# Ledger of designs, part 10: VH-VL binders against a6w1c8

Target 1, 192 residues: a6w1c8
Amino acid sequence: MSLSINAVARTQEGKGASRRLRNEGLVPAVIYGGETAPVSISFKDNELLKAVGTPGFLTGLVEVTVEGKTEQVLVKALQRHPSTGAVMHMDLQRAQADKAITTRVPLSFINAAQSEGVSKQGGRLTVESKLAEVRCLPANLPEVLTVDVIKGQLDQIFHLSDVILPEGVELVSLLKGEDHDQPIARIGKSKR
Below, E stands for the ipSAE of ESMFold2; O stands for the ipSAE of OpenDDE; V2 stands for 0.75 times the mean of E and O plus 0.25 times the DockQ between their complexes.

## First folded at step 4 (VH-VL; framework fv_masavibart)

Design a2 (at its last look DockQ between E and O 0.23; V2 from the best seeds 0.00; counts 0 for: pae E 12.7 > 2, placed apart)
Fold by ESMFold2, look of step 4:
Structure a2 (fold): chain C 192 residues (1-192), chain A 124 residues (1-124), chain B 110 residues (1-110)
Amino acid sequence: as target 1 above (192 residues)
Amino acid sequence: QVQLVESGGGVVQPGRSLRLSCAASGFTFSDYAMYWVRQAPGKGLEWVAVISYDGSDKYYADSVKGRFTISRDNSKNTLYLQMNSLRTEDTAVYYCARGETYIEFEGTYYFDYWGQGTLVTVSS
Amino acid sequence: QSALTQPASVSGSPGQSITISCTGTSSDVGDYNYVSWYQQHPGKAPKLMIYEVSNRPSGVSNRFSGSKSGNTASLTISGLQSEDEADYYCSSYTDSSTYVFGGGTKLTVL
């Protein structure tokens, strides 16, 4: 499956231009990085709304087509309307096949309901981190990282080191040392 | 542990007013949009109102616009719903619900935590 | 009536798989991936079971899965258990910036 979206190049910039675009149902964005100059683009709001709802769009590689030319990018920043969640502006970074990228990838905790901590010991899994920062080449970027908690016991804490890593993928925090093996989930009971 | 606790429900006559509160704990309240959703007895869910994380934007369902006011006090971690000119059709359990944060990429357009609700009965 | 159409009731025996449908239009289901599903036991608040069509929050059994085809989203419950007996609501965010709920489906475990 290819994550892709069409965009239109724009040459007019600034606060006033961005407001006019949003009033016309367009979302301003910028593609930057790599060996080429930044390019200002816009997305149709309804097309971007569909794309944002697609798994992996915000945390994975996306193909953006501008005037028939495609670029592989990562979403690096969003500005959202604080109440509705509508995207108001996006920053996109070019991804080059031969350069390592650093981005956040969703964590998927599997088998919690079947674990002894949850099924037999009255615990609940509480997720403390939904994302983990990875470093890898673009071709190795996973859609999700899995944490298998099937062996989880009551009061157990899961850490970044419990993440199942595909070949070619590193967890950025673990590269900083063992003291950065942060908790990501726990099985515990609620107090009354 | 995320907790949302509604209060202020009761039995009132049509035309009267009632103020609901929702006490929040276990998360940074000021990072989240907050919602009121209601459910008439034996009926389905209906969105009522939303307020932005800082209180600057408020939106209402057509059925309550002009009569209800959503507000928040971020220093007290409390969401409010002022209900004026109540009608029998407003009889429902009113839920406080947490929406999307403005600072996270994950998940959008869903209500991940709900209070247990407070019953409002408008009876002639 | 609600903007999203669900069957009023569905029943199944323990161990079976059942599917609850949620049908809308291209503007609320078909073109967008914002369908969520909520479980509600009697007297309790709704609980988020599925978001963004097919994602399960942590703590939700893998017996629950979501999918979408055309203008219809589906919640599938495999290995049906007695505790699954509840009301189920779908919801979506529309291109008019509103949240809509389905009318709800009562699941009965026989």
Scores: ipSAE 0.000, ipTM 0.509, lowest interface PAE 12.7, mean pLDDT 83
Fold by OpenDDE, look of step 4:
Structure a2 (fold): chain C 192 residues (1-192), chain A 124 residues (1-124), chain B 110 residues (1-110)
Amino acid sequence: as target 1 above (192 residues)
Amino acid sequence: QVQLVESGGGVVQPGRSLRLSCAASGFTFSDYAMYWVRQAPGKGLEWVAVISYDGSDKYYADSVKGRFTISRDNSKNTLYLQMNSLRTEDTAVYYCARGETYIEFEGTYYFDYWGQGTLVTVSS
Amino acid sequence: QSALTQPASVSGSPGQSITISCTGTSSDVGDYNYVSWYQQHPGKAPKLMIYEVSNRPSGVSNRFSGSKSGNTASLTISGLQSEDEADYYCSSYTDSSTYVFGGGTKLTVL
């Protein structure tokens, strides 16, 4: 089930308008995509902070309600103020049921503790990539991609090709060719 | 190597003032919110104050509000805590801790580095 | 701000697995994926052991793991060792744009 958040439509645009919004405790954003014109909106800062801190908000489909109308969107860009963490602006892309979307999805590594590399050989799983970029239809967007490392040995490197892909989901990197099969995790020696 | 070193602790009488310092090194100091966290003897951790990366935002625990002032000098990589009107219940080890920093889709909402702490004792 | 609720103490024998709970509210643990755990030995500063509920910093033993359900976060220590004897504190980001700590749990290795 998609996360939901409320927004308010705004008519003023530009850097000056955005600064004013931020001073009022609001965060400017834009919804774009499809045949519909872009819509400028704003979020309450505290509500957005909570949303951003909710698992799946940045990586999954989100329902945004503006003046009673709900749209399904993806967070495509997030601009943060350096070191404060305050969201300065957010780009939201409309999800259309019949059009493929590209977004990042969390990786979940399972059975690490039970793997030979960890359980018997004293290794530790180190995650090098927490997210993977996928292409799929909105309806096929997974909440998480699973990597089963049960057969993992000490010093073994896991790659994107080791990801268990659901039906209709493609890894963007792998679409570029075999040379783009990037490492995503490793079982290495660790102090206990 | 990230390092935080507190100083300025000592023994003071109630009602007096004390100023703590925290010297930071091994990272871009101005990229992080900084915190003071204290621990009374034999007690748990209690956050005291936070200051944003550029000092524009400051927040205080209710227990110290109006008495303590957090500040920073990014040119010197130093965090400060001015403590006025000290009370016996302010007796604690005071830690400086590195707080929030952010990347586009990633947030650091934890204290990954702590100083060794400096002891403040308020007694008559 | 009210502290997160932790058991005052837990104990276990070497090699056993123990779990420390941390109960908050919908305004902290329940609302955010920003729960962290800290280990503190006597006379030492706290050390980050877990961040964002279940992530382990580099250099932290894989015996330490974290999870969350509802308003309760949990720290699990498997294969308990004598060196694990310490105080453990949970923390969470809050709606007030700051942090709250748990009361702490003393872990004794028997």
Scores: ipSAE 0.023, ipTM 0.595, lowest interface PAE 4.8, mean pLDDT 90
ESMFold2 (binder alone), look of step 4: mean pLDDT 91; pTM 0.934

Design a3 (at its last look DockQ between E and O 0.02; V2 from the best seeds 0.00; counts 0 for: pae E 14.7 > 2, placed apart)
Fold by OpenDDE, look of step 4:
Structure a3 (fold): chain C 192 residues (1-192), chain A 124 residues (1-124), chain B 110 residues (1-110)
Amino acid sequence: as target 1 above (192 residues)
Amino acid sequence: QVQLVESGGGVVQPGRSLRLSCAASGFTFSDYAMYWVRQAPGKGLEWVAVISYDGSDKYYADSVKGRFTISRDNSKNTLYLQMNSLRTEDTAVYYCARGETWIEISGTYYFDYWGQGTLVTVSS
Amino acid sequence: QSALTQPASVSGSPGQSITISCTGTSSDVGDYNYVSWYQQHPGKAPKLMIYEVSNRPSGVSNRFSGSKSGNTASLTISGLQSEDEADYYCSSYTDSSTYVFGGGTKLTVL
């Protein structure tokens, strides 16, 4: 299920207009992509903050409703306040059913505690990458990519190639060649 | 290595003033909101004050509002807490803590680094 | 701001699993996935153990895990060890753009 959020269309553009919006508790954004012209919108800051804190909002398909019309989009760019981390602006790309998208998807490591490296050899799983960039059609976009580390040994390094890929999903790094099989996790000695 | 070092604590009488400092190192100080958190002896953690990265925004707990002032000098990588009109209930260990910044895909809404704390005792 | 509600104390034997609850409201724990947990040994500063409900910082044992359901967050410590004896505090970001702490829980290892 895709997340949903409401927005309001805005007619004023530019740095000044954006600043005014932010002062009013609104966050400016733009929806672009496809053959349709870009649309300038705004979110309520509190609502957006909650949404951003929801898993999948920044990495998955989102339904944005503007004046009764709903569109599926991906968050492609985010500008944050350097202190509070609050979103100051977002770029949203329209998802088209027949066009491949590129986005980052969370990695989930399962069975770490039961792995020999952890359960018997006293290691712990250290995650080096929380996300992986994928290419797929919108309909095939997974909420999460799974890495099963059940066979993991102490000092073993897991790579992108260890990710269980759903049908129709490709890892962008691996498409670049075998030399781009990046490490994503390791079972190592526990530190306190 | 991230370090936060509080100083300025001591024993003072009620009604007096005290200024705490927190020296930061090992990170870009000006990129982070900074917090003061206190802990009375044998009690829990209590949020005291927060200051934004450039000092433009300040917020205080109701218990200290009007008496305490949080400030920072980014050129010196130092956080301050000016405490006026001190009360016995202000007695606590005062911690500075690193607060919010941003990363590409999420906000950091937690305190990942704390100082060792400095003890403030308000006693007649 | 009212503190998040934690049990005053919990206890367990070595090797057991214990859970500490942290109950808030829809304006903090319920609305955001910004719950953090801190461990504090006597005379020491708090240490971040869990952030954003279930994430572990580097160097934190995988025996520590976090979850949330509704307005209640939970910290679970598996394979309890003597060194786990400490005070534990939950915290959450709030609608007021500030933080609120729980009252703290004293964990005793029997």
Scores: ipSAE 0.024, ipTM 0.616, lowest interface PAE 4.6, mean pLDDT 90
Fold by ESMFold2, look of step 4:
Structure a3 (fold): chain C 192 residues (1-192), chain A 124 residues (1-124), chain B 110 residues (1-110)
Amino acid sequence: as target 1 above (192 residues)
Amino acid sequence: QVQLVESGGGVVQPGRSLRLSCAASGFTFSDYAMYWVRQAPGKGLEWVAVISYDGSDKYYADSVKGRFTISRDNSKNTLYLQMNSLRTEDTAVYYCARGETWIEISGTYYFDYWGQGTLVTVSS
Amino acid sequence: QSALTQPASVSGSPGQSITISCTGTSSDVGDYNYVSWYQQHPGKAPKLMIYEVSNRPSGVSNRFSGSKSGNTASLTISGLQSEDEADYYCSSYTDSSTYVFGGGTKLTVL
């Protein structure tokens, strides 16, 4: 399936320029990655609102047309107004459907409070890495990777290999071997 | 014109602390990721740390992780590097450098403007 | 120690072309387009010459070009001039979550 949207190149950048664009019904965005320099663009708010509501737009390959030229991109980040849900800013990364991409994905650590290490052994979870680099086809790109620490014990160190991986997703560091299975979190004694 | 000016370097003993500053001008500082890169005398370049445009994400080279803290004050257009537990191998010229606009620290990575550097010497 | 390998030195005569190589792995160079090149004159800060393998920033002479083949990136300088004499560094973002520079290449214009 092919999803598409039109955009306009922009020359004014920064928080002040972005605020003015949003007040005019335009949403600032940036296209980056691949073989070309980053391009600052904007979308019409009404067109973007319809697009983000379309299944596959936020999780799949999208065709963006800028000044009559098209680029294939993935939505990498999207910032919403906390009360209205309006899109305030978008980051777009260049991609191709048949080419693997490498990008950073947030880590979410769940169930620490329920673990024996925290609940019974006086430990506290300390997060050492907030992101992990993944390689996957664009269709398989997750929004977040989960590390379930429910079975964590006091003094346990969690590593990249503890990350729950969806099908088709690889952790880039682990492809280099076991010596790249770096720590990402630990349960240690709490300060009293 | 874009300018980055580092300051706060000096001679310190091992185990001591030092805070570097980088004053930015000629661009909207709060739109850019910022970097520290160092160069030991007669040696090559080594990346030290990066901070996102709003300060929410920070990453460090293994050689400094746990000892150095990068930070920024966007109201003062200033980047900082707090260096604790300094070692002789931390002796270097420290550069601040500008990254990409409005981009998460994921994706493409390059440093388009550099300061002139500030020398840190860690010696007994 | 650097994950990216550059020759220690390269030389050429005025008007000639030279190429500086930067060899890594598929995880550093081959699979990704994150290679950049920096020029550094003695006592001065580095200057970005090429980013994302082959892109030239505004204000950089078109005598500088970049390319990649397999796990090797290359910086080519045509029409050598005496002011090109400097140290040149490649860099990339590695899949081990670090930024890395090559060891540097000293270019001498004879």
Scores: ipSAE 0.000, ipTM 0.420, lowest interface PAE 14.7, mean pLDDT 81
ESMFold2 (binder alone), look of step 4: mean pLDDT 89; pTM 0.922

Design a4 (at its last look DockQ between E and O 0.44; V2 from the best seeds 0.00; counts 0 for: pae E 10.3 > 2)
Fold by ESMFold2, look of step 4:
Structure a4 (fold): chain C 192 residues (1-192), chain A 124 residues (1-124), chain B 110 residues (1-110)
Amino acid sequence: as target 1 above (192 residues)
Amino acid sequence: QVQLVESGGGVVQPGRSLRLSCAASGFTFSDYAMYWVRQAPGKGLEWVAVISYDGSDKYYADSVKGRFTISRDNSKNTLYLQMNSLRTEDTAVYYCARGETYIEYSGTYYFDYWGQGTLVTVSS
Amino acid sequence: QSALTQPASVSGSPGQSITISCTGTSSDVGDYNYVSWYQQHPGKAPKLMIYDVSYRPSGVSNRFSGSKSGNTASLTISGLQSEDEADYYCSSYTDSSTYVFGGGTKLTVL
């Protein structure tokens, strides 16, 4: 399943043990949160590679099964191999249905090619942020947030406040005030 | 504006050495893994080498392992390829390319910016 | 590791749609979503057109789309224009933690 993965509990912890696991084709991870103690686990690297490439795995709710016990989690941190991008470590946060979660969600900019800024005014959309941090209940977590730039003009700057928000979803930056309405994209003159 | 500019190509005899450079600008160079990709005349693209964002890890295609060394100087925003014991089959246009950042959450493995390339010709 | 197989050439008339295939194995294409596509005009550097199978970077026309079925990824170009005449390469991050390119496909606009 694209939102499910099996893991094995581990007793060895710390950076030395983590390096040994990775050398054996295992990826160390930790499940934190809730009232339950953290659980140290590992994934098979091939299984994790497949899971990470599945839409929604890194930004959505994931079911992790550890020796018969199933946990609903979110990926909170991901360490990648600096040169190949392979996953080296993963932090997972337990999700509870009645508690708000905070996570990063991809931004999707649509209709740029059809905008006046791009189609008629010689502009090009430059994306400055690919992700936005949201807060919502787990059931309301979107897989992607859309920014419709169809009405974009040359030199226009799009901000977090331009993001189309589903019901029940808040942008964390905007909760901090108006001065946190960060730029996320702009239509500027192409410098081919 | 992201820009990658290769230099150091030329004509050399087999068995000689050559050092390529790639000057980077318009982004935080030290946040990115960097790649060398080559293309023999009239042929397709071939991955050559990769170096991590901080230079701690390096990987090579089997065809160049032991002969080529990738390196970077983050204080100069420059990527290098030291090519030793050159062979005629190393004749190609060499491109530098930008990879993903260390903390990318998208699960993405692609080369989003490329230089124009520098030609290396190895012939007698 | 694995060679990604592309047709050597494809052609189409202006305004038509064409597809370019990229066939690998379960280890590079089938079980994973790491395919990217590059456009290369003669004498120029490659340009990223599609990543993660189907996503466009900003500034790439929506005439370009990507998809995957089984072990085959596809690049579809609709509304062909003369400027689309170029070589097209697929690439993937493999199960063995390496990158591989397809052999390339020459697109001719008739």
Scores: ipSAE 0.005, ipTM 0.523, lowest interface PAE 10.3, mean pLDDT 82
Fold by OpenDDE, look of step 4:
Structure a4 (fold): chain C 192 residues (1-192), chain A 124 residues (1-124), chain B 110 residues (1-110)
Amino acid sequence: as target 1 above (192 residues)
Amino acid sequence: QVQLVESGGGVVQPGRSLRLSCAASGFTFSDYAMYWVRQAPGKGLEWVAVISYDGSDKYYADSVKGRFTISRDNSKNTLYLQMNSLRTEDTAVYYCARGETYIEYSGTYYFDYWGQGTLVTVSS
Amino acid sequence: QSALTQPASVSGSPGQSITISCTGTSSDVGDYNYVSWYQQHPGKAPKLMIYDVSYRPSGVSNRFSGSKSGNTASLTISGLQSEDEADYYCSSYTDSSTYVFGGGTKLTVL
């Protein structure tokens, strides 16, 4: 089930208009994609901040309601304030049921504690990548990709190819070739 | 490796001023928001101030607002804290800490690197 | 800007597991997944142990884990060791675009 958030349509565009919105406690955004023209919208700053802090908002499908109309979208770009981390602008791409989407989803590493490398050899799992970019239809978009490290040995490196892929889901990096099988985690000795 | 080194602490009387410095190395200083956090003797941690990566934005705790000024010189990889109208309750170890940088689709609301701190003592 | 609530002290024997709670409000811990934990030995600077509720920085032992339920975050230390004896602080981002720290917990290893 996708997250939901409310927005308001806006008519003014440009850097000046965006700054004014931000001064009013609003966050400018745009919805684009498909056959429909782009729509400029704004979010309440506090509401968006909470949403951004909610698991799945940045990595999954989101329902945005504008003037009673709800659209399913993906967060494609996010600009943050360099000090407070507040969202300054957001790009949202419409998701169409029959069109493949590209987005980042979180990686979940399971059975690390039970792995030989950790349980018997005194290692620890270090995660080098928290997210992976996938390509799939919206209906097949997973909330999380699982990496089972139960067979992990000390000094073993896990790669994207070790990810358990659900049906209809592809890893974008692997589509580029074997040379793009990037490391995502390692079992190594713990520093005390 | 990331390093933060505070300096400028000392003993001062109430009402006086003091300027702290934090020298940063081992990372692109201008890419990060920087923070001051203080700890009174035997007490907990307290957020003091933050400055954006380019110094354009500054925020302060209510307890120091109007008295303290945070600043930075990116050409020197240095963070500053100008402390005016010092009070006895300002007595603390002052830490500089590295804060947020722009990371797409991530929350970075934590302090991953700290200096060793510099002691400021305000006493009559 | 009230501090998050932590127990003043906790204790455990070597090899045991202990948990430190951090209770906030819906305006901080409850609203965001921006809880971090810091370890501080006497006379030393704080060290980041957990960020974003449950993630460990590189170099932090997997004996340290974090979780959150409602307005309460928790730090669990398993396989307690003498070196774990320290003060522990939680922190959270707030609706006011500021940070708040817990009061700190002194962990004693018996």
Scores: ipSAE 0.021, ipTM 0.571, lowest interface PAE 6.7, mean pLDDT 89
ESMFold2 (binder alone), look of step 4: mean pLDDT 91; pTM 0.934

Design a5 (at its last look DockQ between E and O 0.20; V2 from the best seeds 0.00; counts 0 for: pae E 6.7 > 2, placed apart)
Fold by OpenDDE, look of step 4:
Structure a5 (fold): chain C 192 residues (1-192), chain A 124 residues (1-124), chain B 110 residues (1-110)
Amino acid sequence: as target 1 above (192 residues)
Amino acid sequence: QVQLVESGGGVVQPGRSLRLSCAASGFTFSDYAMYWVRQAPGKGLEWVAVISYDGSDKYYADSVKGRFTISRDNSKNTLYLQMNSLRTEDTAVYYCARGYTYIELSGTYYFDYWGQGTLVTVSS
Amino acid sequence: QSALTQPASVSGSPGQSITISCTGTSSDVGDYNYVSWYQQHPGKAPKLMIYEVSNRPSGVSNRFSGSKSGNTASLTISGLQSEDEADYYCSSYTDSSTYVFGGGTKLTVL
């Protein structure tokens, strides 16, 4: 399920126009990609702030509705005010159903507490990598990638190859070769 | 295992500068937003600065804005805090902390790992 | 920007259950489920005890639990033990895309 947000089309472009929008509590953005021309849009700053703070918004598909038309997009760039941190501009790339996309997806580790390494051997799961870059068609983009650590032993290291990959999803690192099978977590004893 | 080790603390006079470092190991440093959090003696925790995973975004507490600069070198797995124009109220233990976030700073969930801290004392 | 509100101190006897409250606003605790709790013993770094309101990291005792109602989050420690004596801080994500800490609570085990 993709997140959704509303935007309005804008005709004025340029630095001056953007500044005016921001002064009006709006955030300029652009939707680009595909065969369709780029579209300049604006978000309400408060709505965008909420959206940006929502898990999955920056890593998953987003449905942007402009003038009644909805498009699926990925957040490709986010510019923030250097002092206040306010969102100043956002670049959104259209997701085309038949075109593979590349994005980073959160890793979710499940069954750690029930694992032998944790439950019986006194270990603790340590996450070493929280995101993984994937390549897939938009329809196959997962919200999270799951790593089941139920069989984890003390001192066991989990790697990208241990990720449960949904159909049609590839890990970019693994595509580069076996040498890129990076550690993503381990079960070890916690230091008190 | 995840380790964060702060260094660079010491005693300095007001108006002087100090640079803190945080050496990270045991995780993919470039995947995480990193934070500086400080604690004045006998007081609570106060976040100081945050830097996104790739260093593209930086935020500062109002109390240090314009004086402190957060940076990182992902090739060296190191986080930095350049502290200029130090004040007596900057006296604190400074912790580096790993932020569990998505790609950008928005969506920060928690600080899952902390260093042991380095003491900065600003006194005349 | 302002600190979340915690009681300055709480106390309990071994075996009892205690609760520490953390009150924020609709711009932080009330708006998001990104409340975390940290335990800090004297001279030590903070330790994550609860994240996202009620989730417990592996290795943290199941005696610790978290909840939230409205703008107030709560940390409950059941079966109080002497080792639980420490300072506890809550934290929350804010509308400013930053984090704010509570003022801290000193827990004394009698």
Scores: ipSAE 0.019, ipTM 0.637, lowest interface PAE 5.2, mean pLDDT 89
Fold by ESMFold2, look of step 4:
Structure a5 (fold): chain C 192 residues (1-192), chain A 124 residues (1-124), chain B 110 residues (1-110)
Amino acid sequence: as target 1 above (192 residues)
Amino acid sequence: QVQLVESGGGVVQPGRSLRLSCAASGFTFSDYAMYWVRQAPGKGLEWVAVISYDGSDKYYADSVKGRFTISRDNSKNTLYLQMNSLRTEDTAVYYCARGYTYIELSGTYYFDYWGQGTLVTVSS
Amino acid sequence: QSALTQPASVSGSPGQSITISCTGTSSDVGDYNYVSWYQQHPGKAPKLMIYEVSNRPSGVSNRFSGSKSGNTASLTISGLQSEDEADYYCSSYTDSSTYVFGGGTKLTVL
């Protein structure tokens, strides 16, 4: 999918300039990565708020247009106001078609209600991780990764290795070894 | 697994003070912004206050600004609301609600867990 | 912060579908995808049913669905059951970095 947002270049940087921009309804951001120097930009806060709420914006490829020039980027970090949750700053990394990217992708757990653990054994699915970090080429980036828990039993713990992976997609934690196969969900006894 | 339990409500006269508590369990409390939301009898829900995950920043609805103070003790997994100069229109059930995590790309802009509420009645 | 308009009540028969509307402005519902829906039984706390317009938390029946058109969000409940009888509130995060709630809708299952 191809999400887009307009931005403007900015010339002033630093903590004081960032605070001033936010007071004017602008959100500072930086595009970095690749062989090109970082570029400081800003978004209108209402446009960014709308974009952040669009499925795939925070976890997929985004086109950012700065004064007629477009770049393909990933949201690598966003910084929220500690109390209000408003986006204060975004870090964007350039994506190149022939270079692997690393990003977080939503997990979707399916068929829990039909599993023996839930349907016959009195269990409930508890989701412990909502995202998983993947490595892939941009063309292979999935919107969602599925975990099918149809065969789940009471007290079963699901791990990253249970994620259904499309071709060309790797889970970053599993590249570090089997001791990084962290739990992502479990079927446990319901609260008494 | 996530639980929020409010306490400290009661009947008080206008102009008096009251302190609410919310005990949290089943999650890493210090990762989350926490909210107070109230519901007057026969009325809808109204946001009251929010406090950042570390307690460093606080915001209030205009109707309570200057009279209410939100605070937290992360070592005790407890959220507080100090309510001073209470008015009759502050009569409501007060809920604590779990907000978003700082820097998390998910779980934002909605209240996924709520306590059972505690009733505050302000009457002369 | 009663910027969101909901009907005061709605009713339906068991097995039917009903839709509850939530109408705001461009500064809340129209331009943003932060509409949430909460179910509240009498004497109980609100429960999150739908977030980000159309997403269901784990454990919420697929009989509940959400959508948005223009400045109006909708909660649709299919296959009505007696336990669906409750108050329903919509909410949205606004461009002023605040939350607004609708006035609530009482659903009666006949």
Scores: ipSAE 0.023, ipTM 0.597, lowest interface PAE 6.7, mean pLDDT 84
ESMFold2 (binder alone), look of step 4: mean pLDDT 90; pTM 0.929

